VH-VL binders against Alsin (ALS2). Designs and how they scored, part 7

Target 1, 196 residues: Alsin (ALS2), of Homo sapiens (Human) (q96q42r690to885)
Amino acid sequence: GYIASLHELATTERRFYSKLSDIKSQILRPLLSLENLGTTTTVQLLQEVASRFSKLCYLIGQHGASLSSFLHGVKEARSLVILKHSSLFLDSYTEYCTSITNFLVMGGFQLLAKPAIDFLNKNQELLQDLSEVNDENTQLMEILNTLFFLPIRRLHNYAKVLLKLATCFEVASPEYQKLQDSSSCYECLALHLGRK

## First folded at step 20 (VH-VL; from w7 with heavy chain A58T)

Design y8
Fold by ESMFold2, last read:
Structure y8 (fold): chain C 196 residues (1-196), chain A 119 residues (1-119), chain B 111 residues (1-111)
Amino acid sequence: as target 1 above (196 residues)
Amino acid sequence: EVQLVESGAEVKKPGSSVKVSCKASGGTFREHAISWVRQAPGQGPEWMGGIIPIFGSTKYAPKFQGRVTITADDFAGTVYMELSSLRSEDTAMYYCARESYWEDYFDYWGKGTTVTVSS
Amino acid sequence: QSVLTQPPSVSAAPGQKVTISCSGSSSNIGNKYVSWYQQLPGTAPKLLIYDNKRRPSGIPDRFSGSKSGTSATLGITGLQTGDEANYYCGTWDSSLSAGYVFGGGTKLTVL
């Protein structure tokens, strides 16, 4: 029911945050600290990806923390931050998807300078583990693509959980309507961004 | 570019409280952690605590826990800091500062507001 | 008494190099990212260095940062009169009763 669905949202948000946090700390921050990353244009595009990724990571982490507090408190559905501030979450995912798409269209990770490529190769086991790619024959660039497109999958999960929460209320209730509308917004965005 | 603006300077008596506000001109504000940092004359900065307005979550430095309350309004990107039981040692410049999404530094600072505690 | 220890002052002539140290512990500098802030006379602090060594846009490359163990260093080459300021290191502290901590500051005088 309702409480079970809230626990599902909290648990899966915590897991998602942990993965994003590891990507940020173990891949993006060290990569950006390298002396030579590539051309000015390539570096600027990568910096934009990292900026948008860090915003998502931050929002997801704070959302997870707020859900822990929410579960110990009143638990009113209208107070859920992912519902109340959905436009912020939707916009943040859109901005990230745009940044990674722009970077990849312009050549992506393969245009980085040798120190950056060496860093990524040295960390291929970590990248594979974080992306959950099981095939040892998978090329580095495919691993990176899988890894940096993980956030799109999360939007579908938000839509599913919000719909589950909606089914805990009568169809005529304002709670049902708000949850269903929000679920539809997340699903619509997930489909739109999945085509990119 | 973000501009942070604190409320005006205040003169207070010992034992009273002060409430200072902070809001942004342009840029993003309410989804960031917004901190209060004070600086007594001739001293280094001292972090007091912060809030993320959209989440309502707060953190306080141990030195100020129990004396400081940081709040945000529900709809506008205004953050408030209230410091109670004022003493002469609380005379300082008070800054609001925006935490980056990387969480490890403050990327924008207000120009500060003075709080003077004297009888 | 700040958790992070900095020399109270340093001085050098225009064109020279200076370094400013920041000593901490394993609960802060040892496992957290270090930032540096410049405070010109009569102004608010301004971010100078983040992520131990990265420069924000608009900060010239003569400012550099590094970290080793529980110590961080700000380097300034080609000193200019306009660099005369107080410099503070800052970082999170993970100990049970901590938060964000700043160094006590270093006054740089350009003679």
Scores: ipSAE 0.595, ipTM 0.829, lowest interface PAE 1.9, mean pLDDT 88
Fold by OpenDDE, last read:
Structure y8 (fold): chain C 196 residues (1-196), chain A 119 residues (1-119), chain B 111 residues (1-111)
Amino acid sequence: as target 1 above (196 residues)
Amino acid sequence: EVQLVESGAEVKKPGSSVKVSCKASGGTFREHAISWVRQAPGQGPEWMGGIIPIFGSTKYAPKFQGRVTITADDFAGTVYMELSSLRSEDTAMYYCARESYWEDYFDYWGKGTTVTVSS
Amino acid sequence: QSVLTQPPSVSAAPGQKVTISCSGSSSNIGNKYVSWYQQLPGTAPKLLIYDNKRRPSGIPDRFSGSKSGTSATLGITGLQTGDEANYYCGTWDSSLSAGYVFGGGTKLTVL
């Protein structure tokens, strides 16, 4: 039902935030603190990725926290943040993916491999845990790449939950239409970014 | 360029209330946390609290809990800080500041609003 | 008074190096990233250092930051007259009374 779907959104949002927060605090920020990380261009690209990652982490975290209040209130669908401010979320994810793509295209991971190898080795278990990669033969840079694309997973979840919420309204209602349209936007973006 | 524009100077009597506004220009601040930081003459800055407009989330320093209210108008792109039961010790420069997405520092500051509490 | 402790004042001649210390506890500096703010006379604070040692765009490399344990340090080399200002460290406190905390400030005088 409607309330159950909202609770699911809240619970999964908080869990997802926890994971992203760990990536941010234990991987990205320490990585950026390394002195000889690479060329100026590589560092700048990485900083951009990290900054936009942090933005997503921030949005997701705050969203998760705010949903607690939402669940204690009137719970109007139109007031749901991922619906009301869908453009902000969609744009933020788009920008983030763009930054990752730029980093990748410029050979950022290859250039980062050597200067960050000690750091990555030191944090191998954490990287594997966060990425859920169990293959010991997987290169650490590949695991890092997996972590960078982890946020994209949440877009599918937003689409799913919005669609579930839509089914709780009459098809002819404005609520149904808005929720369905928004769901489609999140799904389309997820598919588009997933192809990269 | 990102700017935080604050309301004008205020002169208040003890026991009254003051409401200061902070308006964002040159960008959007809706998704950023906006904090209020005051600074008494000759003293260091003191964090009072903050709000994230799009989420409505507020946080207050214990010292000001119950006496300060921070609100936001998303449409106006404005954040407000109201301080009640004013005392002479509340005489200070009141700054609004934008918190970064890293949630550890303030990257943009308003010019401040002088609030003078005197009998 | 302030949660974070700074020396009230430091002074040096132009071209010299100065350091400003910031002492806290495990609930703030020990667990969080430290930022530094420069406040010129009659102006609002300006971000000088973030994430312990990172400089925003426009901040010269004469300014440096470091953190160890529950203490942070701001370093200024090649001191200039324009550096005369108050400097504040700041960070979030993770205690039950969580909030952003500042140091008491250090007045830097260029002799």
Scores: ipSAE 0.798, ipTM 0.914, lowest interface PAE 0.6, mean pLDDT 94
Fold by ESMFold2, look of step 20:
Structure y8 (fold): chain C 196 residues (1-196), chain A 119 residues (1-119), chain B 111 residues (1-111)
Amino acid sequence: as target 1 above (196 residues)
Amino acid sequence: EVQLVESGAEVKKPGSSVKVSCKASGGTFREHAISWVRQAPGQGPEWMGGIIPIFGSTKYAPKFQGRVTITADDFAGTVYMELSSLRSEDTAMYYCARESYWEDYFDYWGKGTTVTVSS
Amino acid sequence: QSVLTQPPSVSAAPGQKVTISCSGSSSNIGNKYVSWYQQLPGTAPKLLIYDNKRRPSGIPDRFSGSKSGTSATLGITGLQTGDEANYYCGTWDSSLSAGYVFGGGTKLTVL
């Protein structure tokens, strides 16, 4: 039902935040602290990825915290921050996906300098754990690609849970329309970004 | 270009309260944590607390808990700080500062506004 | 009295180098990222260093940061008269219910 779907959204958002937070703190921040990362162009593209990832991680973390308060309060669907500020969420995911796509098209992680590649190789087991890649023969670059495209998978989850919430209301209600519209927006975005 | 602007300087009597505002021109504001930091003459900065406008979530330094109230409007991106039970020691420059998405530093600071508490 | 301890002043001649220390504890510097702020006379603080040692755009590479254990250091080389300012370290402190703390400041005089 409605309450169960709200708890699903809250629980999965906290879990998603935990993964983004680990990627940020254990991979991105240490990587960006290295003295030599590569050419100016490659570094600028990586810094854009990190900037957009950090924004997304921050937004998701705060959203997870707000859902805890939401569950103890009014619980009106229109008050959900992911609905109330949906353009911010959608834009943040789009900007992130654009940044990682631009970085990868230009050669991506394999064009980083030796110290950066060595850091990534040293942390390959952590990268596998975070990306949920089970094949221990998977190349580092494939692990990194899987890891940094995890947010697209989350968009599908938003679409599913928003649809579940919508079905708890009658079709003519403002709640149903807003939830279904938002679910469709997240699904369309996920499909669009997933084709890259 | 991001600029943070606080409301104008104020002179207050002990025991009263003061309410100052902060807003940004250019750049993003309402999805960041916006903090209030004060600095008494000749002293270092002192973090008072902050709010994230779109979430309404607040955090207060223990020293100011119970005396400071930080609020925001979530769409206009204006943040307010009210400090109550003013004392002469509250005379300071008050800054709003935008927390980075990395959460460990303030990337933009306002020019500050003076609050003077005297009889 | 400050949670983060800095020397009250340092001085050096133009073109020389100086370091400014910031001492904390495991609840702040030892477990959190450190930032540094420059406050020129009559101005608001400005970010110099974040994530212990990274520089924002526009900050020259003669400003550097490092962290070891519960201590952080700001290094300034090629001193210029325009570097005369107060310098503050800053970080989160988990022992204060996740409060942000600043050092007491270090006045840099360029002689």
Scores: ipSAE 0.673, ipTM 0.849, lowest interface PAE 1.5, mean pLDDT 88
Fold by ESMFold2, last read:
Structure y8 (fold): chain C 196 residues (1-196), chain A 119 residues (1-119), chain B 111 residues (1-111)
Amino acid sequence: as target 1 above (196 residues)
Amino acid sequence: EVQLVESGAEVKKPGSSVKVSCKASGGTFREHAISWVRQAPGQGPEWMGGIIPIFGSTKYAPKFQGRVTITADDFAGTVYMELSSLRSEDTAMYYCARESYWEDYFDYWGKGTTVTVSS
Amino acid sequence: QSVLTQPPSVSAAPGQKVTISCSGSSSNIGNKYVSWYQQLPGTAPKLLIYDNKRRPSGIPDRFSGSKSGTSATLGITGLQTGDEANYYCGTWDSSLSAGYVFGGGTKLTVL
């Protein structure tokens, strides 16, 4: 039901935040503190990726915290932050996907300077664990690609949970329409960004 | 470019309250923690508290709990700070400041607004 | 008294190097990231250093930061008259939910 779906959203958001937070703190922040990352252009593209990633991580962390508070109060669907501020969430995911795509199209992690590549190689086991790639033979660059596209898969989960919430209301209700519309927006975005 | 603007200077009597506002004219604002920081003449800055407008969540420095209330008009993108039971020691410049998404620092500051408490 | 202790003033001639210390505790500098802010006369503070040692875009590399134990240091080489300002360290403090704390400030005078 409705309450169960709200708990699902809260629990999965917290777990997703934990994953993003680990990537931010254990990979991105240490990487960005290295003295030599590459050419000015490559560094600027990587910094943009990190900026958009940190925004997502922050947004998702705060959303998870707000859901915990939401579950202890009035639980009106239209008060859900992900629904009330859906354009912010959708735009943040789009901006992130654009940043990582721009970085990868221009050569990506392969163009980083040796100290950065050495850092990534030294942390390959951690990267594999965070990306949840099962194949021990997977190359570093494939692991990195999988890892940095994990946020796109979350959009489908939002669409699924929002649709579950919608089915708890009458089809003619304003609640159903708002939830279903939002679910469709997240699914459409997930498909659009997933073509990359 | 992010530009933060506080409301105009105020002169207040002891025992009264003051409410100052902050809004941005560029960049992102509502999804950041927006803090109020005051600076008495000749002194260092002092963090008072903050709010994340889209979530409504607040945090207050212990020194100001009970006297300060920070609110937001989420869609207007305006943050307010109200300080009650004013006394002469509250005479200061009051800044709004935007916390980075890395959470460790304030990346943009307003120009500040003066609150003067005099009898 | 400030939770973070800075010397009230430092001075040096143009072209010289100065360092500004910031002393704290295990509840702040000891396990949190440190930032530095520059406040030119009549202006708001401006971010100078974050994450202990990183520079925002537009801050020249003659400004540097470091952290050791419960102390942080701002370094300025190639001192210029335009560097004359107040400098503040800042960090989160976890003691009794104290929040963000600033040092009392250091006035840099260029002789």
Scores: ipSAE 0.586, ipTM 0.816, lowest interface PAE 1.9, mean pLDDT 88

Design y8
Fold by OpenDDE, look of step 20:
Structure y8 (fold): chain C 196 residues (1-196), chain A 119 residues (1-119), chain B 111 residues (1-111)
Amino acid sequence: as target 1 above (196 residues)
Amino acid sequence: EVQLVESGAEVKKPGSSVKVSCKASGGTFREHAISWVRQAPGQGPEWMGGIIPIFGSTKYAPKFQGRVTITADDFAGTVYMELSSLRSEDTAMYYCARESYWEDYFDYWGKGTTVTVSS
Amino acid sequence: QSVLTQPPSVSAAPGQKVTISCSGSSSNIGNKYVSWYQQLPGTAPKLLIYDNKRRPSGIPDRFSGSKSGTSATLGITGLQTGDEANYYCGTWDSSLSAGYVFGGGTKLTVL
């Protein structure tokens, strides 16, 4: 049922938040502190990616908290952050994706490869753990790229759980419509961003 | 440019309450946590608590728990700090400060509001 | 009585280098990023260093930060008269219900 799905979402959301937090603190922040990262423009683009990543982490954390509150009966379904603040989430994801795209288009990862190689080698195990990539032949920059795109994977999960939650309401109810609409928005965004 | 504008100086009697306001402009006010930090004369800053306006989530320092209330008006882009049961020791400069998305530093500060508690 | 410990004062002549230490514990500096704030006389604190060693825009490279274990250090090279101020370290402390904690402050006097 939908309750079980919400519990699963809550559990995985907590883990996801923890993972993102680790990426932010142990990968992104240290990367930004490296010397000779490239041109001023490249560095600025990376800073933008990191900043927007941090914002997403922040929002996901708040969402996790809202899920907990809901499951414990403290708040109603409408209080879920992904629902109540759907516009904020969607916009933040869009902005994040834009920043990553800009970074990629400008050859950011290629430029980052050399100055970050020692750091990545030193943190290879961490990168593999965070990305859940077990293939030792995978290039570290590819793993890093995977980490940058981790947030986008969660959008599908949000869409699915909202649909399940919608089944708890009458079709003619405003709650049902809101959940359906929100789910569609998340799904559309996930598809759109997944193509990039 | 982000600016935090605080309300004017306050003079209060012991046992009364004070409410200080902090209006944010030039940025995304609702998304950032706003903290209140006070500084007594000759002392260092002391974190009191904070709020995330968009979520209404509040955090208080244990020292002020039960005596401080932080609220936000999203429409006005203003955060409020109310401190009750005022004591002489509460005499201080009260700053509002914006917390970054990294959640471990304050990047913008108000100019401060002087609160004097005297009989 | 601050959670983070700083020397009460440091002094040096113009052009010299000074360091300000900040000592904490595993629940704060040991696990969190440290920030430094400069407070000029009669003004609000200003962010000087964040993420242990990063400088905000507009902060000269004369200012540097580092962290090791449960201690952080602020370095100021090429000391100028305008650097005379109080300096505070700060970070989050998980033991205090996720509260932010400041050092007691260090008064820097330029001789």
Scores: ipSAE 0.145, ipTM 0.724, lowest interface PAE 3.1, mean pLDDT 90
Fold by ESMFold2, last read:
Formats: structure tokens, C-alpha cells, sequence
Structure y8 (fold): chain C 196 residues (1-196), chain A 119 residues (1-119), chain B 111 residues (1-111)
């Protein structure tokens, strides 16, 4: 049902935020505070990734909080922030995925200076836990790739939950059309970014 | 580069209300927390509260809870601050400021607008 | 008076170094990131330091920040007359009904 699907969106958003927040606070922010991260170009690319990641983390956290308020009030689908401001959310995911792709194409984490690589190695167990990689023999660079592509995986979840919400309305209704269109946008974006 | 612009200066009587606005040009605005910060003559800045326009969520400093109302037109990118029950102590420069996505600092500030409360 | 305590003034000659302190508590500086703002005469505050020690683009490396315990420090080397300003520390305070707090400010005079 509608209410159950709203709770699913809220619960999964809070769980996703918790993971992004941990990555931001325990990995990304400490990493960026190191004195020597690498060449100017590598640092600039990493700073762009961090900027876009921080924006996503912020939006997801605020979205989760807004869903809690939404569930306590009038629950009209068209007032759902992820629908009202869909372009902002979609653009934010696109910008992040572009930034991490650019960083990785230019050599990625392997081109960081030794203090940064040492920091990442010392935190490999935390990185593996956050990435939810089950094979403890997975190499650091593979763990990092999995971790920093988690936001792309979330897009499929949005598409599925938005479609579940849509099916709670008549196909001819404005609510159905808006939810279905949004679901389709997230699915299309997920497929596009997954091919990169 | 982001530029924030507050509405024009105001002169008010004690007990009345004032409503000032803030708009942005360049950069992003409505997905950030936008705060109001005041500064009385010869004093340091004082955070009053803020809003995130796209979410409509607000926070208020305890000192101003109940007297300040912050609202936004989330698509127009305009934020408003209304301060009620004005006193002479409310005479100050009022700034809007944009909170970074890291949440711990204000990366851009408006030029400020003066509110004068006098009989 | 202020939740965050700063000296009211400091001064030094051009080319010299100054430090400006900011004292707080475990509910603010002790567990939150500290920022510093520069306010030139007749202007709005401008971000100078964030995340305790990082500089925004356009801020020269002669400005530095640090944090230890419940205190933060702004360092300025190679003083120039253009550095004459008020300097404010700022951070979130996690006390009951918490908000953002600023220091009372430090007036820097370059002799």
C-alpha cells in the first residue's frame, strides 16, 4: 500500500543517509585534511568528488528528515520533495557520478600521495564494512570503487519505490503520471550511469 | 560566483514587525540552508535561524524562537525573515548567509540591510 | 558575554605574525568544526577558514587555523595593512536547543 511504500522510502533513505554520512565523516573529510594528497590535478579532481558527494549526502539527509515530517502530516504525493524538485535530485546524482568517473579515468585513488594511500590502507576494514563487500580478500581499490558507486545503486531503488507508490493510484490520475514519470527518470539515469 | 542581496533598509517603531528578503544571483541557493545573521553596532554576529527552501525546514536560535519566522519561495529562490515585537535592541545590520553542504560554515554572505527601531 | 571567547584586540607591525584565540566548550569547539570569518571595515563577513584549518579558494596560505581541545587559533603571518579587520570564530553548539554561535570578535590593527 501507499503508506507502506512511503515508510519504505523513508526507512531506506535514512539507512542510505547513515552510510553516506559515515563515508563522509570517517573517510572523505579526514582524507581531505591530509597535508599531501598528490598532484594539483589529482587533488582538484578529488575535491570535485568530495564536493558532489557532500551535496548528495546533504540532500539525502534532509530528504530523510522531510519524509519523517511528511509521514506525520498530509501525505499528498505531489508535495513529495523528491517529485517537486526532481531535476535537482537527478542533476545532483549525475554531477556526482560524472565527478567520480572523471577521477577514476585519470587514475583515481592509485595516484594519491603515500600519506593518503596509507590512510586508506589503515582503514581497509572500515571501507569493506561500509561498502558491504562480503569477500574479505577483495583488494582496496575494488572496495573503493564499490563504495563510491553506492549512490548510483540507490537510483534503482528510487525507481522501484516510486513505481510502487504509483500503483496505489488510478492509471488516469495525475498522481500516477507524476510518480511513473519520476520512476522512469530514475531508472533511465541508473541505466545510463551504469554503462559508464 | 554567488551574490546574495537583502531588501532595503527599514525604520520601525517598537512593538511592530519587520520583514526582509534575500535573493541570490549566480550559483546555487534554494537547496542550501539560508540563514539570517544580525550584527548590532560594535558587536559580533548573532545567528537567528535558517531555512532550506526546497524542504521548507527551519531552525531557530533559542533567543529568537517565537519572534522570528523564516519562510521561502522555493522556486523563486527568495528567503524571507520576519522579526516581531521589535525592541530598540533589534537595531542592527541583518545579513543572509548561505550554509555550505558540509553544514559547518557560511560560505557566502549578503551585503546586509539595516533595521532601525526607534520611537 | 559570548559563548565563544576571543581577545578584543591584537596588533602587530607589517610583516609580522599574530595569533587570535577562540575559547569554547565541549558542546561546541570540542566536538564541532570551527570556521573563521574576516570582516573588513564597512563590509559583510567573509569566510576565511573552514573545517578548522582549510582555506577557501583565494585565501593566501599565510592564513592558518588550528584546533586543540576546546580552543581554536587563527594564525596570520606576513601581516599587511589590508588585513586590518575584525575576525570572528564560528561553530555549531550542541547544547539543548543549540544553534550556530560566533565569537565576540577580535579587532586586528596593523601598525
Amino acid sequence: as target 1 above (196 residues)
Amino acid sequence: EVQLVESGAEVKKPGSSVKVSCKASGGTFREHAISWVRQAPGQGPEWMGGIIPIFGSTKYAPKFQGRVTITADDFAGTVYMELSSLRSEDTAMYYCARESYWEDYFDYWGKGTTVTVSS
Amino acid sequence: QSVLTQPPSVSAAPGQKVTISCSGSSSNIGNKYVSWYQQLPGTAPKLLIYDNKRRPSGIPDRFSGSKSGTSATLGITGLQTGDEANYYCGTWDSSLSAGYVFGGGTKLTVL
Scores: ipSAE 0.651, ipTM 0.845, lowest interface PAE 1.6, mean pLDDT 89
Fold by ESMFold2, fold request of step 22:
Structure y8 (fold): chain C 196 residues (1-196), chain A 119 residues (1-119), chain B 111 residues (1-111)
Amino acid sequence: as target 1 above (196 residues)
Amino acid sequence: EVQLVESGAEVKKPGSSVKVSCKASGGTFREHAISWVRQAPGQGPEWMGGIIPIFGSTKYAPKFQGRVTITADDFAGTVYMELSSLRSEDTAMYYCARESYWEDYFDYWGKGTTVTVSS
Amino acid sequence: QSVLTQPPSVSAAPGQKVTISCSGSSSNIGNKYVSWYQQLPGTAPKLLIYDNKRRPSGIPDRFSGSKSGTSATLGITGLQTGDEANYYCGTWDSSLSAGYVFGGGTKLTVL
């Protein structure tokens, strides 16, 4: 039902935020504080990734908090921030995916300076845990790729939950159309970004 | 570069209220926490509170709780601050400032607007 | 209560080095990131240092930041007359219900 789908959105958003928050605080912020990260170009690309990641982490965290308040309130579908401000969420995911793709195409984490690589190796067990990779002999660079492409998976979940919410309304209703259109936007974006 | 612009200077009587606005040009605004920070002559800055326009969530410094109200028009990208029960010690420069997505600092500040409380 | 303590003033000649301290507690500097702001005469504060030691684009590397325990330090080398300003540290403080706090400021005079 409607309430169950809202609880699903809230619970999964909180869990996703927790993951992003740990990556931000335990990996990205310490990494960016190192004195030598690499060439000017490599550093600029990594800074763009971190900027877009921190925006996503911020939006997801605030969205999760707002859903908790929403569930105690009126629960009107048009007031859902992910629906009302969907372009902001879609743009933020697109910008992040573009930034990480640009970074990886240009050589990615392998082109970072020795202090950065040493930091990442020292934290390999944490990175593996955060990425939830079962295969413990997975290489560091594959772990990093899995970790930083995690947000694309979330877009499919948004699409599914929004469609579930839509089915709680009559097909002819404005609510159904808004939710279905938004669900389609997230699914299309997920497919587009997944091909990169 | 982001530019924040506060509304014009105000002269007010003790006991009245003042309402100032903040708009942005360039860059992102409404998804950030937008704070109001005041600075009395010869003093350091004081954080008063802030709002995240798209979520409507607010936070207020304890010193100003009950006297300050911060609101937003999330689609117009405008934030408002209303300070009530004005006293002479409220005479200060009032800045709007944008909080970074890292949440620990203000990366852009407006030029500020003066509020003068005079009998 | 005074949360972040800075010396009221410091002075040095052009070309010299100066440091500005910021003393806090475990409820702020001890577990939060520290930022520094420069306020030139007649202007708004401007971000100088964030995340304890990082510089925004356009801030020269003669400005540096560090943090140890519950204390933070802003360093300025190659002092210029244009550096004459007030300098403020800032951070979140959990004892104020997550309120943001600034230091009282340090006026830097370039002789």
Scores: ipSAE 0.585, ipTM 0.826, lowest interface PAE 2.0, mean pLDDT 88
Fold by OpenDDE, fold request of step 22:
Structure y8 (fold): chain C 196 residues (1-196), chain A 119 residues (1-119), chain B 111 residues (1-111)
Amino acid sequence: as target 1 above (196 residues)
Amino acid sequence: EVQLVESGAEVKKPGSSVKVSCKASGGTFREHAISWVRQAPGQGPEWMGGIIPIFGSTKYAPKFQGRVTITADDFAGTVYMELSSLRSEDTAMYYCARESYWEDYFDYWGKGTTVTVSS
Amino acid sequence: QSVLTQPPSVSAAPGQKVTISCSGSSSNIGNKYVSWYQQLPGTAPKLLIYDNKRRPSGIPDRFSGSKSGTSATLGITGLQTGDEANYYCGTWDSSLSAGYVFGGGTKLTVL
């Protein structure tokens, strides 16, 4: 039902935030603190990725918190943040993926293999845990790549939950239409970004 | 260019209230936390509280809890700080500042609003 | 009075190096990233250092930051007359309902 779907959204959002927060605090920020990470261009690209990642992490965290409040108050669908401010979320994800793509085009995490080798080796287990990659034969750089593409998966989840919410309203209702349209936008973006 | 524009100087009597505004320009600050930081003459800055406009979430320093109210008009891109029961000790420069997405620092500051409390 | 402790003043001649210390506790500097702000006379604070040691764009490499334990340090090399200002450290404090705290400030005088 409607309430159950909202609880699912809230719970999964908090869980996702926890993961992103761990990535940010234990991998990304320490990585950025390393000396001699590479060329100026490499560092700048990584910084851009990091900045956009941090923004997503921030938004998702705040969204999770706001959902908790939402569940204790008036639960109007139109007030759902991922619906009301869908453009903000979509743009933020787009910007993040663009930064990742740009970084990858220029060499990606391979550029960091040498300068950050000690750090990456030291945190190999953590990287595997965070990325949920269980294959021991997976290359470390591939694990990093998987890790930083995790946010894209959440877009699919948003689309799914929005559809679930839509089914709780009459098809002819404005709520239904808005939720369905928004779901389509999230799904479309997820598909588009997933191809990169 | 990111810019925080604050309202003009205020002169208030003890016991009254003051409301200062901070408007974002050169982009959107709706998803950023906006904090209020005051600085009394000859003193260091003091964090008062903050708000995230998009989510409406607020937090206050214990010292100002119950006396300060921070609000946001998301549509107008404006954040407000209201301080009640003013005292002479509240005489200070009041800054609005944008918190980074990293949540650890303020990357942009307004020029400040002077609030003078005198009988 | 400030949660973070800074020396009230430091001074040096042009071209010299100065350091400004910032002392806190385990609930703030000990487990949070430290930022530094420069405040020129008659102006608003400006971000100088973030994440303990990182410089925003436009900040010269003469400015450096470090953190160890519950203390942070701002370093300024090649001191210039334009560096004369008040400097403040800042960070979040987990014991104060997640409040942001500043140092008392250090007045840097260029002799």
Scores: ipSAE 0.788, ipTM 0.912, lowest interface PAE 0.6, mean pLDDT 93

